# Ledger of designs, part 22: miniprotein binders against q53ft3

Target 1, 195 residues: q53ft3
Amino acid sequence: MFGCLVAGRLVQTAAQQVAEDKFVFDLPDYESINHVVVFMLGTIPFPEGMGGSVYFSYPDSNGMPVWQLLGFVTNGKPSAIFKISGLKSGEGSQHPFGAMNIVRTPSVAQIGISVELLDSMAQQTPVGNAAVSSVDSFTQFTQKMLDNFYNFASSFAVSQAQMTPSPSEMFIPANVVLKWYENFQRRLAQNPLFW

## First folded at step 12 (miniprotein)

Design hf1
Fold by OpenDDE base, look of step 12:
Structure hf1 (fold): chain B 195 residues (1-195), chain A 97 residues (1-97)
Amino acid sequence: as target 1 above (195 residues)
Amino acid sequence: SDREALIILAKWAAILLRKALDMARKGNTERAKYLIEKAIEYLRRIEKLATTPEEEEIVEQAIEAAQEALQLLEQGKPDEVEEILQEAIRLLKELYQ
């Protein structure tokens, strides 16, 4: 139903369901995380009139979990990017996940999604500066990831004349990577949610 | 896949019923009824995706429970729907746990 993505890490699609309406992703080594993407997997949308409130939890100075509302995902906005790096010094509460028996590790933060009625969500106030403009931020994030990959792959590019014979290794022409990159960019531009 | 769809629909239906229960507890009977009606729509979709007799039976029982809860709300008995809705939610969980 939900996915969670941190740059440089594998996408998470298996949330822990801690209640009928509550889902949790674990974020190991959270101190190195600047942004988190939360998104719907796109199989079946929210029921009409419902969405998801997205929360972040981190341990406070006493090791107790602090939950903060980051923002929302809805059928109209099925993905969102949140900046969490600046929240680590903030204050929060244990609501709405505080009563849940969630296994906690000191180095692990959590993203919580609470499925809520839209009218109830409208009454909630996210913490400031957490929500990054959704579509533009998603596009920027994806573009950065693509650029990172392309730059990485291109750094290994050698001419045929420069190749050392290695019969056990397979080689991919650089133009194939470029074509893939261009095609992906085209698809992203046409539909940022094509995947 | 149909199996994945069934699981997701069951989760959504359970959420709807949980919200209905919350609304009933708050005395918002009309909203509770609406949510139960929506849950029944999802249950009907699950019924079409069920492939085993066990799944069929679970869905049928959940539909019956949801309908009973709806009837009780229509009769002005919101205090009597909690156990029934909890049972319906439990049944749905058997589909995806």
Scores: ipSAE 0.755, ipTM 0.909, lowest interface PAE 0.5, mean pLDDT 87
Fold by ESMFold2, look of step 15:
Order: structure tokens, then C-alpha cells, then sequence
Structure hf1 (fold): chain B 195 residues (1-195), chain A 97 residues (1-97)
């Protein structure tokens, strides 16, 4: 249903479902994170009239969670980028994650997604220093990422005859994947909507 | 895959029914009926994707519960839908847990 991406980390696609309408991703070592991307997975969108409110939670000095509303994802805006670097000492806000009331490890934060009626979401106010951007639908986002990776990696591909005697297999040097990863990170930092 | 689609549809249907229950509790009967009708649409799609007798029975029971809740709301009995909608939600959780 949802994905969560931090630059330099593997994408998370297996949110912990903590209620019918509430999903959570853990962010270990959150102090090193400046931006988070939240997006819809799959081809089955939110039901008509519904969307997702996205929250950031970090432990306070006592290890108790402090939740802040970052913004929203909807069928019209199925992905968004949120700046969290300025929120790690911010004021808590009203939130629907009361079931998440245990003291957490000081170095782990969370992204929470609450599925809500759009009318309810219209009455919520995100924290003012969070950045929000719209990204293409999950399918378009995934296709662009796949095309980008394939085009870059294929420019370094060698035939089986040039490397190992396994003619049914294609191989890619490891540094091609690393170059693609580094280039993607640099371009994303320069322009989050470059693709 | 059809299995993955079934699971996602079940999660959406459960959410729709939870929101319908919330509306019924607030006395917003018309909105509750609308949300239950939408949930039934999702349940019908799940029914078409079900591949085991267990899945078929679960979704059929959920449809019956949702339809009963609609009837009670039409009769002006929103206080009586609580347990019925909670059972439908429980049944849907069996499909994705």
C-alpha cells in the first residue's frame, strides 16, 4: 500500500499496520535523516473520498513519542517529499496514533500514515517547516526509476562471451550499480523532481 | 497478482467499514450508508478474486453483515450496527492477517 524512502537507504515497502487505517515505518538513526519520501504502492488507489495524513514521530528526552503532522498523500498527490531535519526539537501536535504510546529507543523515529476521509484531512494543519512536493503516481514513479536504472546499467553491460562461460546469463559489474546509485542520489539532491 | 489485489481490497474495505461505523456513532447515517455501499463494492471485487472455499465463505459472510448493517440504518437503527460492522471488519482481517 505504502512506501517510505530515505536517501542512501533501501526503500521500505512493508509498513507495520497498527490499526485498520494506520501504518508505520521505523526510521533508525533518524538524526542523520533530512528528507523522507512517502508514496503509494501498487495500482489500487485510495477509495474515493479518502487519503493519507502523514506524521513524523521522534522520542523526546524521556523517550516518549512526539508526533507532528507533515502533510498528505492522496490519489491526486500520490507521493510527497517531507523535510524532517528541522522537526527533531519541534512541538508535538494532535495525532491519531494513541495506540503507539510506549517509550521507544531514543535513536528510532517513525513515519505514520493515517488513512482518513478527505473532509477530515482538510481540517488538519501540517507543521510549517516541513517541505511537501508532488511526485508522479507510483506506477509512473516506478517506471521512471526502472528506466533510469536500466539505461544507465546497460551502457556498461558486457556479453557473456566477454566474461564468464555461462551463455544464458548477463552480468553487470558491481561498480555500474554503485555509479547509478550515486548519480541518482546526487540528482535527487539537486532536483527532487528530476524524473 | 490476484492474491495481492485481494489483500489490498480487503484492507480498503475494512477501512471503509471502520469509517462507516464512526459516522454511525456520530449520527451521520447518510454518510455511514454511503461508506457501507462503497465497502460492498470492494467486497464484490474480492469475491471475484477469491480462490479458496475459506476465502469465499469469509467474503460472503462479510457481504451479508454489511448488507444487514445497511438495512438497520435504513430502518433508523444506527445504534444496532456496532457489533455487525465490527464482525465484518474482523472477517476482512482474516483475509489479510
Amino acid sequence: as target 1 above (195 residues)
Amino acid sequence: SDREALIILAKWAAILLRKALDMARKGNTERAKYLIEKAIEYLRRIEKLATTPEEEEIVEQAIEAAQEALQLLEQGKPDEVEEILQEAIRLLKELYQ
Scores: ipSAE 0.704, ipTM 0.887, lowest interface PAE 0.9, mean pLDDT 78
Fold by OpenDDE base, look of step 17:
Structure hf1 (fold): chain B 195 residues (1-195), chain A 97 residues (1-97)
Amino acid sequence: as target 1 above (195 residues)
Amino acid sequence: SDREALIILAKWAAILLRKALDMARKGNTERAKYLIEKAIEYLRRIEKLATTPEEEEIVEQAIEAAQEALQLLEQGKPDEVEEILQEAIRLLKELYQ
C-alpha cells in the first residue's frame, strides 16, 4: 500500500502494520538522512474521503521516541518529500502511534503512516520545516540520481579504438546517453513533474 | 495479482470498519453508516476475488456482520455495534495476516 524511499538506499515497499490503520517503516542510520519520500504504491487508492498522515519518530537522548507530523499523502497527492534532517532537535507532538514497545536501537528512526479521514487530517498541523518545497527537493533528488547514472555509465565508456570485438554485446554511443541526459535536465527544469 | 488485490482490499475494508466503530462511539451515526456501506462495497470486491471456500466463508460472515451493524445503527443502537464490528475486523484480518 505504501512505499518509503531514502536517497542512496533500497526502496521499502513492505511497511509493518502495527494497527488496522497504522503502518511503520524503519529507517536505520537516520542521522545521515536528509530527505524521505513517502508514496502510495498505486495498486488500490485510498477509500474516498481518506488519506494518510505521515509522522517521523526518532529516539531522544533517553531512547524515547519523539514523534512529529511531517505532512500528508492522499489520492490527489500520492507522494510527498519531507526534510527530516532539521527535525532531530525538535519537540514532540501528539501522535496516534501510542507507546510502541519497539526495541529501538539508538540509530533507527521510523516513518509512520496513519490512515485518517480527510476532515480529521485538515485539523492537524504539520511541523513547519518538514514540508520541503516539493519541487526543489524533488529536483535535487532527481539531479543526484541522474548524475549517479551518468557517472556510472560513463565509467564504462571506451573509444572505438579501445573496443575489443564482442559480437554478442550491443553498444550504445556515449553521445546518446549525454543527449538523453541533457534533454532530461531541460525537461526537469521546465516541469519537475513532467513524468 | 488477484491475491495482492484481495489483501489490500481486506486491509482497506478493515480500516473503514475501524473508523466506523470510532464514529459510532462518538455518536456520529451517519458517518458510521457511510463507512460501513463503503466497507461492504470493498467486501463485495473481495468476494469476487476469493478462491477458497474458507475465504468465501470469511467474506460472507464479514458482510453479514457489517450489514447487522448497519441495521443496528438504523435502529438507533450504536452501543450494540462494537462487538459486531470488531468481529468483522477480526475476520478480515484472517485474510491478510
Scores: ipSAE 0.767, ipTM 0.910, lowest interface PAE 0.5, mean pLDDT 88
Fold by ESMFold2, fold request of step 18:
Structure hf1 (fold): chain B 195 residues (1-195), chain A 97 residues (1-97)
Amino acid sequence: as target 1 above (195 residues)
Amino acid sequence: SDREALIILAKWAAILLRKALDMARKGNTERAKYLIEKAIEYLRRIEKLATTPEEEEIVEQAIEAAQEALQLLEQGKPDEVEEILQEAIRLLKELYQ
């Protein structure tokens, strides 16, 4: 039904179902996490008229969960990226996870998904800045990937004068990598979703 | 796979029935009936995917319970649907727990 992805970690696709309509992913070592992606796995979407309210919970200094509404996933927006880096000391919001108001392990946060009727969701107000535009987030992700690729590939680049020391090895001329990098950046600037 | 589809449909049907029960408790009988009708649509799809006699019996009983709840709401007896809808939800949980 749902997936949860943090950059640099394995994707989670097996939420803990804590009620018929409530699903939870654990986020160990949450203090190092800045963004999470919540998405629907489904070839079988939400029933018509329903969607998911997405919450973030971290343990306070007493280990009690502080729940904050991040935003929504729906059939019209089945994947969303949420920024959580600024939420790790915030005020809680109204939430439907009251049965989980128990002491938590201090280094483990949770992502909660509550399946709701759409008109019920329309009455809910997410905390500010949590939702990230899909265009902006893909652009940011893609730029970070391109920078990483360029930096990595450049560590193996050799000048034309250096190509003879190990003639049995295959080398990538730096200008080929630079051209690819520049062309890809140009395409992203024109259409961040061209891929 | 058909098994994965059956599990997801059962979870959606259980959610639809839970929301229908919530609406009946709030006195929104027409919304409750609509949600039960949607749940029956999902139960019919589960019925087509069921492959064992156990699964077939569970789905049949869940459909019967949901249909009885609809009839009780039509008869103006919303206080009698609680136990029946909870039984239908319990049956669906056997398909995915």
Scores: ipSAE 0.692, ipTM 0.882, lowest interface PAE 0.9, mean pLDDT 80
Fold by OpenDDE base, fold request of step 18:
Structure hf1 (fold): chain B 195 residues (1-195), chain A 97 residues (1-97)
Amino acid sequence: as target 1 above (195 residues)
Amino acid sequence: SDREALIILAKWAAILLRKALDMARKGNTERAKYLIEKAIEYLRRIEKLATTPEEEEIVEQAIEAAQEALQLLEQGKPDEVEEILQEAIRLLKELYQ
């Protein structure tokens, strides 16, 4: 019924069912994971009035699971992308998974899906910044890419006095890069799909 | 496949019955009744997909259990539905475990 996808890894379509209404995916080497996609497999939708609350669990310094509500999947939103990389230091929240005797290897996290009534889900508050909208994800990625490029390029900046003659090489003034960066950011802010 | 559909439907039906049980425990009889009715709808779909006598029997028993639970709720006996709903859930699990 549910799938879990981490970039660079095989898709998981067989969740461990820990209760009638609760499903769990294991995420080994979770520290290397930035984003997780949780989705319905698309065969039979949720029963009317139900959806899935998506939780992330990771072991704390004591090896105890810390659970956080990431967001939701529903018939209207059958897939969602969650950023989990920034959650590793977060505080735990209330969760429906109880004390699961999961053989915890320190490197394994879990995605939990709790099937719940939609009205109950409406009372739940996901952790901030976990749910990434497609537009927001794109904008964030683009911004990070821009920042990365600018920082990288700027790291090579030298003054004229510091330059070593290299007749075979072409040089780009740092100001050109900055201007490009500023212009691109402006355009992106106006319309993320400006191209 | 029909087999896959049967399994998924059984899982959903079990979830519905589990939620019904939770609602019954909370004293939300109307919600529990609604969820059981929905579960019965799923059970009827499973019944149509059953290919073995064993599956047919399991589904029929689950329907009977769900109907009994519904009747008890209608009679104002929410405390008596727990065992029946648990049995229905158990039966459904036999379809997909």
Scores: ipSAE 0.763, ipTM 0.912, lowest interface PAE 0.5, mean pLDDT 89
Fold by OpenDDE base, second read of step 20:
Structure hf1 (fold): chain B 195 residues (1-195), chain A 97 residues (1-97)
Amino acid sequence: as target 1 above (195 residues)
Amino acid sequence: SDREALIILAKWAAILLRKALDMARKGNTERAKYLIEKAIEYLRRIEKLATTPEEEEIVEQAIEAAQEALQLLEQGKPDEVEEILQEAIRLLKELYQ
């Protein structure tokens, strides 16, 4: 249903369901995280009249979770990017996740998604500096992720003459990776929220 | 996959029923009815995706529970729907837990 993406990390597509309407992603080593992308996986949309309120939680000095509303995802806006690096010293609220016994470690923050009625969401006020509202920022983030992957993959490129026999290993032509990259770039340019 | 779709639909249906329960508790009967009706639509979709007799039975029971809750709301008995809706939610959880 939901995905969570941090630059330089594997995408998370399996949230922990902590209630019927509440889902949580763990973010280890959260101090190094600047931005988080939360998105719908695109399989089945929200029921009509519903969306997701996105929360961030970090442990306070006492190890208690501090929750802050980052923003929203909806069928009309199925993905959002949030800046979390500046939230570490802010005041938080305890709901809607505060009553839940979620096992936490000091170095792990959490992204929480609460599925709510849209009219209820409209009454909520996100923290001011969390939402990166610009499509440009999202595009830039995605581009950096793509570049990182391409650079990583290309670093392993060898010519056929340089290949050593490895029967147990599969090889992918570098041009396939390049083609994928170009196609993804094209799709991103057409619609930054295509996925 | 159909299995993945079934799981997601079950989760959505459970959420709808939970919200319906919340609305019923608040005395918003009309909204509760609407949410239950929507949940039933999802349940019907799940029914089509069910591949085992156990899944079919669970979905059927959940539909019956949802319909009963709807009937109670129509009769002006919102206080009586809690247990029924909770049971329907429990049944749905068996599909994805």
Scores: ipSAE 0.762, ipTM 0.913, lowest interface PAE 0.5, mean pLDDT 87

Design hf1
Fold by ESMFold2, fold request of step 18:
Structure hf1 (fold): chain B 195 residues (1-195), chain A 97 residues (1-97)
Amino acid sequence: as target 1 above (195 residues)
Amino acid sequence: SDREALIILAKWAAILLRKALDMARKGNTERAKYLIEKAIEYLRRIEKLATTPEEEEIVEQAIEAAQEALQLLEQGKPDEVEEILQEAIRLLKELYQ
């Protein structure tokens, strides 16, 4: 139903469903992550009048999750890029053992998607500066980027029904994610505002 | 595949019924009825994809429960839909858990 992508990492398409209407992706080593992309896989859209509220959480000092609303995905806007670098604990930036943070105390954050009525979503306020700057051309580019990724990945798809009778199992060649990542990084390096 | 579609449709139907239950609890009967009607549309699509007698029985029972909930709401008995909608949701979870 949903995908979650971080630059330099494999795409996640197998969200953990924690309630009828709630789905989560784990983000290990989240302190190295600045942006996440959340998107609909596009096979069967949200029911009419519904969409997804996207949250970011990290464990506090007691291990309890702190949930923050990033923004939304809908049938009209089926993908979104969220900046999470400013939403992490400020305590991490004050840590005197910067090199040992990677080793001593690794932490896992989560991206959560809560399926909601659109009317309910209209009353929700994302945390400041979580959503990437909104202009129509930027939003349109983001949607085209996800379409391009899906079409690119699909162009390498090989039916395994003839060789492996497991039609519910999907396979993606490992280099598809790498090719998409490399192309995205190349575009960003050429023009950081192209997206 | 048909099985992947069945699973996704079952998840959407369960969500629609959960939201309908929430609306019934708030006294918003018209919105609850709308959401149940949409859930039944999804259940009919699941019915066309079901391939085993167990799946067919589950979806048939879920449709019956959803239709009964609609009738109870039309009769002005929103307090009686709680248990039947929760049972329909439980049945749908068997399709994807």
Scores: ipSAE 0.715, ipTM 0.885, lowest interface PAE 0.9, mean pLDDT 76
Fold by ESMFold2, look of step 12:
Structure hf1 (fold): chain B 195 residues (1-195), chain A 97 residues (1-97)
Amino acid sequence: as target 1 above (195 residues)
Amino acid sequence: SDREALIILAKWAAILLRKALDMARKGNTERAKYLIEKAIEYLRRIEKLATTPEEEEIVEQAIEAAQEALQLLEQGKPDEVEEILQEAIRLLKELYQ
């Protein structure tokens, strides 16, 4: 149903289900983590009218969980990048995970996903610095990189009439590059983290 | 696989029924009925994927419970659906443990 990714670590796809509508990923050594990616695995989407509220929990100095609302994943935005480095000393937020008494080491935090009705989610306010506003900037930068790659590769395109035989070389039809470029742009616009 | 799909559909159906119970507890009968109707749609899909007599029996009982809860809500008895919806949710959990 859900995935959780931290740069340099294996993706997690097997959340602990702690209630019908609540799923949790452990983040060992959370103090070394700056960002997490939460995404839908995409096999069967949320029921219409529902989505996921995404929370971050770390143990305070007494080992008690401090929960903060990071943001949301929905069928319309099935992945999101959240910054957590600034949250490790922040105030908790209202949350649905209650007093989960799973014993954890002091170095383990959690990402919690609570499946909610969309109208309930619309009334929730994430902590102000959790959502990475640069998601649009990353998309724009990636778009510019793709444009640059396509233009560069296209500058070497030749027709078959212009081609000199070179049996030791492999060639790619230019239209394959264009199709990949168009498909990647479309998928990136729909889900920047579909990868 | 069909087994993976059945499990995911059962989890979604259980969530829909849990949200329906929450709405019934808050007195929002029309929303509760809508959510139960959606859960039944998922239960019908599970029914098509069920391959063992146990799975077939479980989903059939869950559909019957959900339909009874709808009838109680139509009769203006939202306080009486709790046990029935909790039983439907319990049945769905047997499909995914």
Scores: ipSAE 0.699, ipTM 0.882, lowest interface PAE 1.0, mean pLDDT 79
Fold by OpenDDE base, fold request of step 18:
Structure hf1 (fold): chain B 195 residues (1-195), chain A 97 residues (1-97)
Amino acid sequence: as target 1 above (195 residues)
Amino acid sequence: SDREALIILAKWAAILLRKALDMARKGNTERAKYLIEKAIEYLRRIEKLATTPEEEEIVEQAIEAAQEALQLLEQGKPDEVEEILQEAIRLLKELYQ
């Protein structure tokens, strides 16, 4: 029904069912995790009027679980990316996961999914900055890519006076690269899907 | 596969019945009824996917339990549905546990 993905790790498609409406994934070595993806497997959608509240749990300094509401998955949003790296020092929130007979090691966190009515979910407030929008992620990636390319290309820039004649080589003025970069950024800002 | 579908449907049906139970406990009879009706729809789908007499019997019993719970809610007896819904959930768990 649900999947959990951490980059560089095997996808998890078998959650531990701790109640009829509650599912848990273990995340070993959670301190190395920046983002987690929670998604529906796509076989059979949520019943009408239902979705999933997604929680993160990590052990505090005393080894007790601290639960935080990350966000939601629904039929309209069947996958979500959550940033958990900044939450490791956050305050706990109310959660529907009671005492679970799950053996926890200090290095293991958990993702919990509680299936809820949508109207009940609307009353819940996720922790700030946990949910990463697809648009924001795309924009950030694109900006990083653009910056990386520009920095790479500009590192090869030389003045005409510094050039060694090479008749067999084609040269592109650095201003052309800059102009392209600026134009692309403007277009991206106007419409992230301009391409 | 049909088997996978059966398991998933059974899990969803159990969730619906659990939520119905929660609503009944809260006195939200109308929502509880709605959820039970939805669960019955899922149960009917499971019934079509059942391949063994044991599965068929389990689904039939779960449908009967759900219908009884629905009737009790219609009669204004929400306090009497808890055991029945729990039994229906138990039955469904036999399909995927």
Scores: ipSAE 0.769, ipTM 0.914, lowest interface PAE 0.5, mean pLDDT 89
Fold by OpenDDE base, fold request of step 18:
Structure hf1 (fold): chain B 195 residues (1-195), chain A 97 residues (1-97)
Amino acid sequence: as target 1 above (195 residues)
Amino acid sequence: SDREALIILAKWAAILLRKALDMARKGNTERAKYLIEKAIEYLRRIEKLATTPEEEEIVEQAIEAAQEALQLLEQGKPDEVEEILQEAIRLLKELYQ
């Protein structure tokens, strides 16, 4: 239903459902994360009149979770980018996730999505400067993410002559990755929210 | 896949019913009714996707529970819908847990 993406990391598509209307992603080594993308997987949209409030939680100096409202995802805006690197000094906000008995390691933060009525969401105020709302910023971030992936994948590229035979392993030709990359770039240029 | 769709629809239906319960508790009967009606629409879609007798039974029971809750709200008995909605939610969870 929801996805969470950090540049340079694997996409998360399996949120922990902590309540009927609440979903959580774990973010290990959160201090190294500048931005997080939260998005709908696009299979079935929100019910009419509903959306998702997106929260960030990090441990304070005492190890207690500090929750902050980052922003929203809706059918009209099915993906959003949030800057989380500067939030460590922020005060906690009211949040719907309660005292989750999640064994927290000090280095793990969480993204929480609470499915809410749109009229209730309109009454909520996100923390300042968390939402990267500009289409240009989104496009730039996505491009950087794609470049990161491409660079990572290409660093393993070898010619057939250089390959060590491994019959038990599956291989993906580099040209497939390149074609995917080019196709993604094309689609991104047409619609930054195509995905 | 149809199975994936069923699971997602069940999750949405459960969310709708949870929100309906919240609205009922707050005395917003009209909103609660609306949410239950929407949940029933999702349940009907799930019913069409059900492939096992067990799934069919679960969905039917959930529909019945949701309809009962709706009737109670129409009768002006919001205090009586909590257990029924909770049961409907429980039933739905059996589809995706």
Scores: ipSAE 0.763, ipTM 0.912, lowest interface PAE 0.5, mean pLDDT 88
Fold by ESMFold2, fold request of step 18:
Structure hf1 (fold): chain B 195 residues (1-195), chain A 97 residues (1-97)
Amino acid sequence: as target 1 above (195 residues)
Amino acid sequence: SDREALIILAKWAAILLRKALDMARKGNTERAKYLIEKAIEYLRRIEKLATTPEEEEIVEQAIEAAQEALQLLEQGKPDEVEEILQEAIRLLKELYQ
């Protein structure tokens, strides 16, 4: 019925069905995940008038699950990319040494899909900037972000003849930024989900 | 495959019947009837895919339950559909569990 994909991991197609209308995928080591793709499997779509509300769940500092609405999948949009990096909380405590590693049990988050009537879904509001509308919208956003950064960085370019000494500052050759931009753009065209 | 299609159709039908039950509980008889009619459409597709006598009997009983629920709603008896819709859902779960 549903699939769940994280870049660099095997696709999950065997959701745990926890109710007639609720399906769950586990996301181990979720703190390393920035985006998740949720999509419809097979050739049998949602019944007319229905769709899926997609949720993200992680344990809070008290161990209680926190469920957040990411967005939707429907027959008109049968796959969607959701950003979860901004939704992840760090653990509620800091260890006293910045370089010291504290051993804890791994955090496991979940992606939940609740099959609902479309009119019920229209009353729901996803959290923040979790939804990336489509692969095309994700690619467009990413490309615009790249262009904005490159244009901003380029606006500070000076030739060596125009530089004044500033020994307390570090400088990056302009071609390094250009090379990064070109490489990122090429990789985005090959795999929009590589980052 | 036909088996995979049967399982998916059974899951969709069970969801349709659960939503119909929710609507009947809220007194929205028209939405409940619509959802049951859609579920029957899925049940008839499952009926065409059934390959064993057990599957055929399950689908037949689920269709009968859904049709009875529809008639009870038309008679203005939404409180009486609870048990029969839950039985239809239970039957559909036998097809995919």
Scores: ipSAE 0.711, ipTM 0.887, lowest interface PAE 1.0, mean pLDDT 78

